# VH-VL binders against Phosphoglycolate phosphatase, part 37

Target 1, 238 residues: Phosphoglycolate phosphatase, of Staphylothermus marinus (a3dnn7)
Amino acid sequence: MIRLAAFDIDGTLTINRSSTVLCLEAIDALRKLEKNGVIVVLVSSNALPVVVGLKKYIGLSGPAIGETGALIYYGEEEIVATTKYSAKQAYLDVLEKYNEYVYGSWQNMFRLHDYALKIRKQYLSKDNEIYSLIKEYVENKYPYIKVGYSGYAIHLTPKDTGKGKALKQIMEKHGIRREETMGVGDSIMDWEFIKETKIKVAVANADPELRRKADIVTTKPSGYGVVEIVEKILDKPP
Key: E = the ipSAE of ESMFold2; O = the ipSAE of OpenDDE; V2 = 0.75 times the mean of E and O plus 0.25 times the DockQ between their complexes.

## First folded at step 16 (VH-VL; framework fv_felzartamab)

Design e2 (from d4 with light chain E30W; at its last look DockQ between E and O 0.65; V2 from the best seeds 0.00; counts 0 for: pae E 8.6 > 2)
Fold by OpenDDE, look of step 16:
Structure e2 (fold): chain C 238 residues (1-238), chain A 119 residues (1-119), chain B 107 residues (1-107)
Amino acid sequence: as target 1 above (238 residues)
Amino acid sequence: QVQLVESGGGLVQPGGSLRLSCAASGFTFDDYYMNWVRQAPGKGLEWVSEISFSGSFTYYADSVKGRFTISRDNSKNTLYLQMNSLRAEDTAVYYCAREYWNSYAFDYWGQGTLVTVSS
Amino acid sequence: DIELTQPPSVSVAPGQTARISCSGDALDKWYAYWYQQKPGQAPVLVIYEDSERPSGIPERFSGSNSGNTATLTISGTQAEDEADYYCQSADDSGTYVFGGGTKLTVL
């Protein structure tokens, strides 16, 4: 029986991967899970206030993961940092050196550990090259920072944290075993937490690599895929 | 500097018991999953057991399930492996290994302790 | 149960490129990890998540994964690279599996 379900936000709970508009049907699906006793965890690389805001307005009571796992929200009186490091300096260095290609996310003003960079519009066709360039620079200069690319943003994240670690901590806190969990996402970066769950799900329009790794690939994209998998789980509990 | 130091190995008869210890230092012990991996003489590596951050969850290879018990004392930065009903095929160097963040890699290993099961 | 298959031995001349393969169905889904072990020593992680290199590992070490086969590549192989190399992966149960190991000989 599934006792915990973790969901990515961007591209997963939205109507598609090119929109930030929430799929309302997906939101209803998450509410249904929670009503059925499943702990719903939102997992995101976004700043924690964004994730917690969404969680609250969606009406979910479970924990939330922000900053690529660096922060866990268990409640108003319990926010846990899963790292002792910050990528702030690395972020500043990248801005200084590669401002031609990238700019900082507005959310960085509200970030503590993980920092996000956006690729400028005129260079989006070379996003992989730019990512590789920044990755090499940062990881060589800062041995405690890892660089990832979600397709939405380049993330500078301390190595001693991540979405997987954060989810594992939540699982242990709640006494939920891996066998009792499901993870859903759209990006290969989501594999980090998805791989720690029993039922590994990729939405239909997820990265090819994530789809290859997943146990289940939904037939519908993004939020509509979430609806599909939630209905499946509720109808036929594993 | 990360250090893992195994101890408790030795000679034991079949059916006997032995308790291994791994003393950890140089890192926040309870922030990592810990593992035991063994290597029979002249053979390859075999994963034995894993334990979660606080010890709430434990996992075992089928070959040792029901006979071995992994545990940890985070206040002492120590990992343990209680081995019961030992068999000749359990003869191996036993390594304490730390699991790397967000991966299934073992990034640090002790030098190992030899367990010999023989009549 | 997942199985990983490695060649028992590989030989290369100094300066040449060594390639060690690791094959298994699980590698389509799970990342490969590589360890170097020299005689009388503990294993050392040299590649994680197919192609990532830990700090301190020489750049001549690289990893790739295609289909159900992961490959460890050592460019410009040096005498000090002579060792046993093990691939490793995981499964859905959270267990870990190692390949049988490959002895790399530098001629």
Scores: ipSAE 0.913, ipTM 0.953, lowest interface PAE 0.5, mean pLDDT 95
Fold by ESMFold2, look of step 16:
Structure e2 (fold): chain C 238 residues (1-238), chain A 119 residues (1-119), chain B 107 residues (1-107)
Amino acid sequence: as target 1 above (238 residues)
Amino acid sequence: QVQLVESGGGLVQPGGSLRLSCAASGFTFDDYYMNWVRQAPGKGLEWVSEISFSGSFTYYADSVKGRFTISRDNSKNTLYLQMNSLRAEDTAVYYCAREYWNSYAFDYWGQGTLVTVSS
Amino acid sequence: DIELTQPPSVSVAPGQTARISCSGDALDKWYAYWYQQKPGQAPVLVIYEDSERPSGIPERFSGSNSGNTATLTISGTQAEDEADYYCQSADDSGTYVFGGGTKLTVL
C-alpha cells in the first residue's frame, strides 16, 4: 500500500517537458490520490510560494517542497528549512561580477536559500562555458554552495540540502516507511528524491538515465504518464 | 571539526549486556541518520544498525535483531547502542558513523570502541 | 541474501594504476561507495555515488559502476595508498552491505 506519492512539477505534471501548462488530467489524478488518503507531495526547485500556491489550488493537503529541498511547507505556521546556509551572498556576488552574462530569476525575491540565475539571450550559445565559469568561481569562493545547471537556469544551492533530504524528513514526520512510497519524475535531477522511494517511476519522455534507473516507465509522456501510474496504483496497488 | 567519540566498550560474558555511547560534535546532530558498523578482529566491516533523524525509524542487521537497540538523544548529541544477549560473534570494534542525508555514504566515522564477549 | 564480492588482494607497483572490483546484484540499481582503511584506523570515504570524490580526496582516486560491477581506480598509486578498501551499497530492503574488503599492496 502506497501512503505517500511524491511528484516533480515541471515536465511531469505539465503537458510536456517544454511547457508550464498543467495537464488537467494529471491534476484530477492527484485529487483522486488525495481522496483515497494518499499524501501527495509536490517536489520542486521553484520558490516555495509557487509550489504552495499550486498545491493549495489543486486541493492537496500534503506538505510541499520548494527551493530544491531547502524549504518544506507543512502549514501556515510550520515552514521548515533543511539547511542553515543560504546561497544569497554567492548569488549577489555573481550578479555583480557576471552581470554581462546572467540576471536573476524573478522568483529570487521570494527565496531564502536556493537562488537561480538566467543566462542572457545573447549568450545562450555559450551557456556551458558561462555555467563552468560561474561554477568554478562560486565553488572555490563559497565552499558550502554547489552550482547546478539544467539548461534553463543556473542554481546556487547549499551543499547540505536537496529534494531527497526534504522528502526523508517528511516521511519521518508522517511515520511513512520507504516501502509505502512512490516517486515520479522526468529528469535525472529527480533521481535525488525518487531513489528514496520504494516505487520509482519515470514518465515516458523522461531522461534516458532516469528511465534506466526506474522500476516503472509509463507508456504516456509527462502528465499523461502521471494519469497512467495513478490509475495503476489505485486499481492494483503494488 | 566533525567528531564522533565512542565509549562503553569492554569485556563482557556471553549472555551479558553492554551499552555503547557515541558523543557527536562539530555538526547539527539531528540533521543526520546515524549508524553503528562493526569489525570483528581481522575481519571486514559489517553494518549493524541505523536510526533516523528523530529516532522514529530504526533498522537492524538480521544478526542483531531482537538483541540490540539503537537510540539517540538529540538534546545531548549522543547516539546509543544497547546490546543484550551478547554472543562470542558480537566481539568487534564498534564504530559510530554519520550517514549523509542525501546519500547512503558514511562520511564520518568515530575511532571505534572494542567489545569482547568471552568467558 | 545480498552480497558484494571483492578480490581479497591487489598488488601494484608505485606509479602504476590499481583497479579494485566490487560485484553484486545491488549495484544494478544502487550506488557504490568506497572506503579506505589503514591499519588501526577508522575507514575514510573516498568515493560516493559510484564516481563522486569527496573534498580532500586526491584526484588519482576515481570510480565507476557498470551493470553489477563497480570499480575503484587509483592512478599513479603512491605508498600511502596501501590500505584495505571496502565497497558498500544497499539492498532492496534499505539495509546496507559491505564487500569483504581488498588489501591493496604497493610494492
Scores: ipSAE 0.030, ipTM 0.622, lowest interface PAE 8.6, mean pLDDT 90
ESMFold2 (binder alone), look of step 16: mean pLDDT 92; pTM 0.944

Design e3 (from d4 with heavy chain Y100E, light chain E52K; at its last look DockQ between E and O 0.17; V2 from the best seeds 0.00; counts 0 for: pae E 12.7 > 2, placed apart)
Fold by OpenDDE, look of step 16:
Structure e3 (fold): chain C 238 residues (1-238), chain A 119 residues (1-119), chain B 107 residues (1-107)
Amino acid sequence: as target 1 above (238 residues)
Amino acid sequence: QVQLVESGGGLVQPGGSLRLSCAASGFTFDDYYMNWVRQAPGKGLEWVSEISFSGSFTYYADSVKGRFTISRDNSKNTLYLQMNSLRAEDTAVYYCAREEWNSYAFDYWGQGTLVTVSS
Amino acid sequence: DIELTQPPSVSVAPGQTARISCSGDALDKEYAYWYQQKPGQAPVLVIYEDSKRPSGIPERFSGSNSGNTATLTISGTQAEDEADYYCQSADDSGTYVFGGGTKLTVL
């Protein structure tokens, strides 16, 4: 029986991976999960206010993970940091050195631990090269920072946190074993938390590597894939 | 500096019991999953047991299920392995190993403690 | 149950490249991890998540994973690299599995 389901947001709950528009059918599916007693967890690299805002207006009551696992929202009176460090200085250094290629996410104004960089439009065709460049620079200069690329943004994240750690902590808090969980995502970056779940799901348009690793690949993309997997789970006896 | 120090190993007869301890230092103990891994003399590594942050969840290899119990005291930064109904095939060096947060890597190991089960 | 298979032994001359394979169906989906163990010592993590190198591990150590086979590569092998090497993975049930180990001999 699935007691907890974790979902990525960008590219997973949206209509596709190139849009930030929520798939309304997917939102309804998440609500349906909660009505059936499943704890729904939103997992994102976005700033926590963005994730919590979405959670709130979607109508979900479960915990939320922001800043690539650095922060967990359990409620208005309980926000937990899973790291003691911040990538702020590393972020500033990257801006100083590589501002030709990247710019800071507006969300960085509201970030504490994990910082996001966007690749400028004229260099998107060289995104992997730019990522590699920044990764090498940051990880050499800041041994306590790890650099990831979701396809949406480059993330500078403290090494002592992550989406996996955050989800494990949530599971511990709620007394839910990994055997009772499902994880859904679209990016290889999502594997970090998805791998901690029993039912590992990649949406149809997910990264090839994630699709390869997943137990289930949906037939429909992004939010529509979420609808598909939720219906499948709910049709099975608890 | 991260340190893991195992103790409690020794000679025991088949059917006997033994409790191992692992003293952790140099890191926030309750922030990590902890594991026991053993190595029979001249053999390879074998995962034995895992315990979650607070000890709420425990996992065991099939070879030790029902006989071994993993536990932890976070106030003492100590990991335990209660071994009952010991068998000759349980003879091994037992390592305490820390699990990395976001992977299945054992990033730090103790030096191990030898358990010998023999009549 | 998942199983990982390693060659029992690999020999390499100093300065040459050593390659140790680890094969198993689980490796098609799961990451591989590698440990170095010298005689009388505890294992040391040298590669995690197929190809990532922990801090303090020399750059000559690298890892890759293709299909159901992970490979540990040691370029410019040195005498000090002589050791047993173990691959490791995990399943979704929380079970960890090690390969049988490979003895690397530096000639």
Scores: ipSAE 0.851, ipTM 0.920, lowest interface PAE 0.6, mean pLDDT 95
Fold by ESMFold2, look of step 16:
Structure e3 (fold): chain C 238 residues (1-238), chain A 119 residues (1-119), chain B 107 residues (1-107)
Amino acid sequence: as target 1 above (238 residues)
Amino acid sequence: QVQLVESGGGLVQPGGSLRLSCAASGFTFDDYYMNWVRQAPGKGLEWVSEISFSGSFTYYADSVKGRFTISRDNSKNTLYLQMNSLRAEDTAVYYCAREEWNSYAFDYWGQGTLVTVSS
Amino acid sequence: DIELTQPPSVSVAPGQTARISCSGDALDKEYAYWYQQKPGQAPVLVIYEDSKRPSGIPERFSGSNSGNTATLTISGTQAEDEADYYCQSADDSGTYVFGGGTKLTVL
């Protein structure tokens, strides 16, 4: 029996991996999970207001994970940090030093712990060099911060947090065991939270390495894969 | 590097009480469920109790329900077992065991502490 | 409801293969776990989730679970493998159970 289902947003609930347009059929599937008493958790690197706004307008009552796991929204009076550290100082430092190459995500003005940098279009051919330069600079000067690159954004994140840690805290707070959970994503970066769940799902157009690690790979991509797995779970629960 | 060290065992009368402690080091204590497992002299292993990584949820074997209370203090990296209304059949070596969240495996064990219940 | 049955003892000659069985209804739906315990020592995990080996456990240890029976297999058994072996199963009702244990003797 699934009591909690965790979903990545970008590339999973969207129409494909290159658009931010939501797959409306996937949203309806999430509402069906909600109606059937399943706690639906959105798990994202987006700023918390983005994730909370989406969950509320979809009609989901479950917690939301933002800032790559650094923040959990349980309700208006219960927003919990999973780290005492912030990458804000490192982020501002990088903006001053590397302004020629990167700019800040618009969401950073709403972030507390995890900060994202975008590589300017004219330098995308050198993205790994720029990432490596920033990683060495930041990790040397701010040893409590890890620097990662998603292929589209450079993330400055406290070392002691992540999507998986946040999801485990939600499971414990709600009295939900791993055996009662499902995780769905499209990127190998989602493995961190998906590995913490019993039913590990990759959508059809997911990264090859995630598809190799998953228990179930859907036959349809992104949001259409979400519809597929939700219908399977609700039609014949384990 | 991972270490679990039990203490608090000893001789106690039937109906008495003891509190066991397990000091943890070498890992992030609050990322793990913790367990007590016991072994009567010359006998096999018996699971006793489990506690979630924040301490919010506890589980007990039927043989100890209502008499034993598991707890933890994450600020001290310490697991506890409060044992009340002790019986002769509670005589055992008590092991503290770490439970890996994803696998439910008891992957690290302490050396155990002996509890003897006799008159 | 959970009961795991093991033979009380198994004897094997050095270099031969030892097989220790663990039977129980729960094993149809739940994973089996195996622990080695040498005299006066704490148990050590040797197999988890039916067939997975923790880091540091020799390749000669393997496991399987088919039907309601899990099997610990030790290939090329060595004198140091002489120990008690316990199977264990976990479920989501908050109950764990160990088998009665099997004494492996290497003659």
Scores: ipSAE 0.006, ipTM 0.478, lowest interface PAE 12.7, mean pLDDT 90
ESMFold2 (binder alone), look of step 16: mean pLDDT 92; pTM 0.945

Design e4 (from d4 with light chain E52K; at its last look DockQ between E and O 0.01; V2 from the best seeds 0.00; counts 0 for: pae E 15.0 > 2, placed apart)
Fold by OpenDDE, look of step 16:
Structure e4 (fold): chain C 238 residues (1-238), chain A 119 residues (1-119), chain B 107 residues (1-107)
Amino acid sequence: as target 1 above (238 residues)
Amino acid sequence: QVQLVESGGGLVQPGGSLRLSCAASGFTFDDYYMNWVRQAPGKGLEWVSEISFSGSFTYYADSVKGRFTISRDNSKNTLYLQMNSLRAEDTAVYYCAREYWNSYAFDYWGQGTLVTVSS
Amino acid sequence: DIELTQPPSVSVAPGQTARISCSGDALDKEYAYWYQQKPGQAPVLVIYEDSKRPSGIPERFSGSNSGNTATLTISGTQAEDEADYYCQSADDSGTYVFGGGTKLTVL
């Protein structure tokens, strides 16, 4: 029986991967899960205030993961950092050197550990090249930082944290074993936490690599895929 | 510097018991999943057991399930493996291995301790 | 039970490229990990998540994964690279599995 379900936000709970608009049906599905006793965990690379705000307005009571796993929100009085490091300096260096190609996310003002860069519109066709360039530069200069690309943003994240680690900590805190969990996402970056769950789910429009790795690929995209998998889990609990 | 030092190995008769220890240093011990991996003489590597950060969750290979117990004392930075009902096929060098964050990689290994089960 | 299959041995001349394969159904979904083990020593992680190198591992070591087959490649193989190499992965239950190991001989 599934006792915990973790969901990515961007591209997963939204109507599609090109929109930040929430799929309302997906939101309803998450509420149903929680009503049925499943701990729902939102997992995101976004700043923690964004994730916690979303969680609260959705009406979920479970923990939330922000900054690519660097921060866990268990409640108003319990926020836990899963890292001892910050990528702030690396971020500043990247801005100084590569500002032609990238700019900082507005959320960086509210970030502590993980920092996000966006590729400028005129260079989006070369996003992989730019990512590779930044990755090589940062990881060479800062051995304690890892660089990832979600397709939405380039993330500079301390190596001693991640979405997987954060989810594992949550699982342990709640006494939930791997076998009792489900993970849903759309990006290969989501695999980090999805692989730590029993039921590994990729939405229909997820990255090809994630779809390949997942146990289940939904027939519908993004939030509509979430609805699909939630209904499946509730109707036929594993 | 990360260090893992196994101890407790030795000669034991079939059906006997042995307790292995792994002393960890050079890193925050409770920030890592820890594992035991063994290698029979002249053979390959075999995963034995895993334990979560605080020890709340433990996992075992089918070959040792019900006989071995993994545990940890984070206050002492020590990993343990209680081995009961030992068999000849349990003869191996037992390695303590740290699991790398967000991966299934064992990034650091001890030098191992030899367990010999023989009549 | 998941299984990973490696060739028992591979031989290369110094300076040449060594390739060690690892095949198994688990590799279609899960990452491959590679370890080097020299006689009387503990294993050393040389590749994780198919193609990533830990710090301190020479650049001549690389990894790839296609389909159900992972490959460890050692370019410009040196005498010191002579060792046993093990691939590793995991199943859906979190059970770790190792390949049978490959003895690399540098001629």
Scores: ipSAE 0.907, ipTM 0.950, lowest interface PAE 0.5, mean pLDDT 95
Fold by ESMFold2, look of step 16:
Structure e4 (fold): chain C 238 residues (1-238), chain A 119 residues (1-119), chain B 107 residues (1-107)
Amino acid sequence: as target 1 above (238 residues)
Amino acid sequence: QVQLVESGGGLVQPGGSLRLSCAASGFTFDDYYMNWVRQAPGKGLEWVSEISFSGSFTYYADSVKGRFTISRDNSKNTLYLQMNSLRAEDTAVYYCAREYWNSYAFDYWGQGTLVTVSS
Amino acid sequence: DIELTQPPSVSVAPGQTARISCSGDALDKEYAYWYQQKPGQAPVLVIYEDSKRPSGIPERFSGSNSGNTATLTISGTQAEDEADYYCQSADDSGTYVFGGGTKLTVL
């Protein structure tokens, strides 16, 4: 029996991995989980207001995870930080040093702990080289900050937090055991929270490394894969 | 009582085709994922295919991908397996099985139908 | 792919305890399921999710899963328990896999 299902947003609930357009069928599937009493948790590197806004307009009552796990929204008067550190200084340093290659995400003015860099479009073919340069620079100079790249943005995040830590905290607060959970994503960066769940799902167009690690790989991509796995979870016995 | 009755087995030449049916009764068929599982003579059980309750999603063992097609007709409470390009190693008793509580257990099985692939 | 390994046979005297093992790397993170199959009959589910017993299965059937090995235990074994027993789980790609089966003989 699944009591909690955690979903990444970008590349998972969208129509594909290159678009921010939501797959409406996936949104309907999440609403079906909600109606069946499953706690649906959106797990994202987006700023918390983006994640909370989305969760509210979908009609989900479960908690939301933003800033790569640094913030958990339980309700208007219960927003919890999972770290005391911030990547803000490291982020401003990177903007000064690497402004030819990257710029700050518009969401950063709404962030407290995790900060995102976007690679300028003329350099996207060198994204892994740019990521490696920034990772080496930041992790050497700021030992409490880790650098990740999901294919959407480079994230500077305090080392003592992450999507997995935040999801475990939600599970503890709600008395939900790992065997009662499912995690769904499209990026190897999602493994951190997916590994904490019993049913580990990668959508068909996920990173190859995530597909190798998942227990289930859907036959359909992104949001259409979400429909597939939700239908399987919600089958009703007599 | 839950009942699953397979039919359509028989003798077929290599390269031939056969369609199996499984008639379901005693439960709400539309609410269950359904499966085919086979057993070669004197051998163990081998999972073959799974279909979602609406038929929107289908899954296959590597040994049958591209040759077998699972389907269902919820208005007739019937599960199907279309088997093409049959080989000697497809010789088996084919069971229709119901999947229990989304827990990946097969809680009710039919009595099976024998498929023999021989020239 | 990842296999589930069972002993080919186990013998037990009536009234004694039978233990049938099932080993595989998948069992570290996945549940084990057990089926009983008597000659000429379809399989019957006897244990699901490692240790749970379906309604109608005698209490003498129990199961456990530890250290990539699942075990079906039949206490007070009766002549009617003589059958082939199969374990089942997922493989490392999330599809279904059965063990090779164990013939339980009650002497």
Scores: ipSAE 0.007, ipTM 0.427, lowest interface PAE 15.0, mean pLDDT 89
ESMFold2 (binder alone), look of step 16: mean pLDDT 92; pTM 0.944

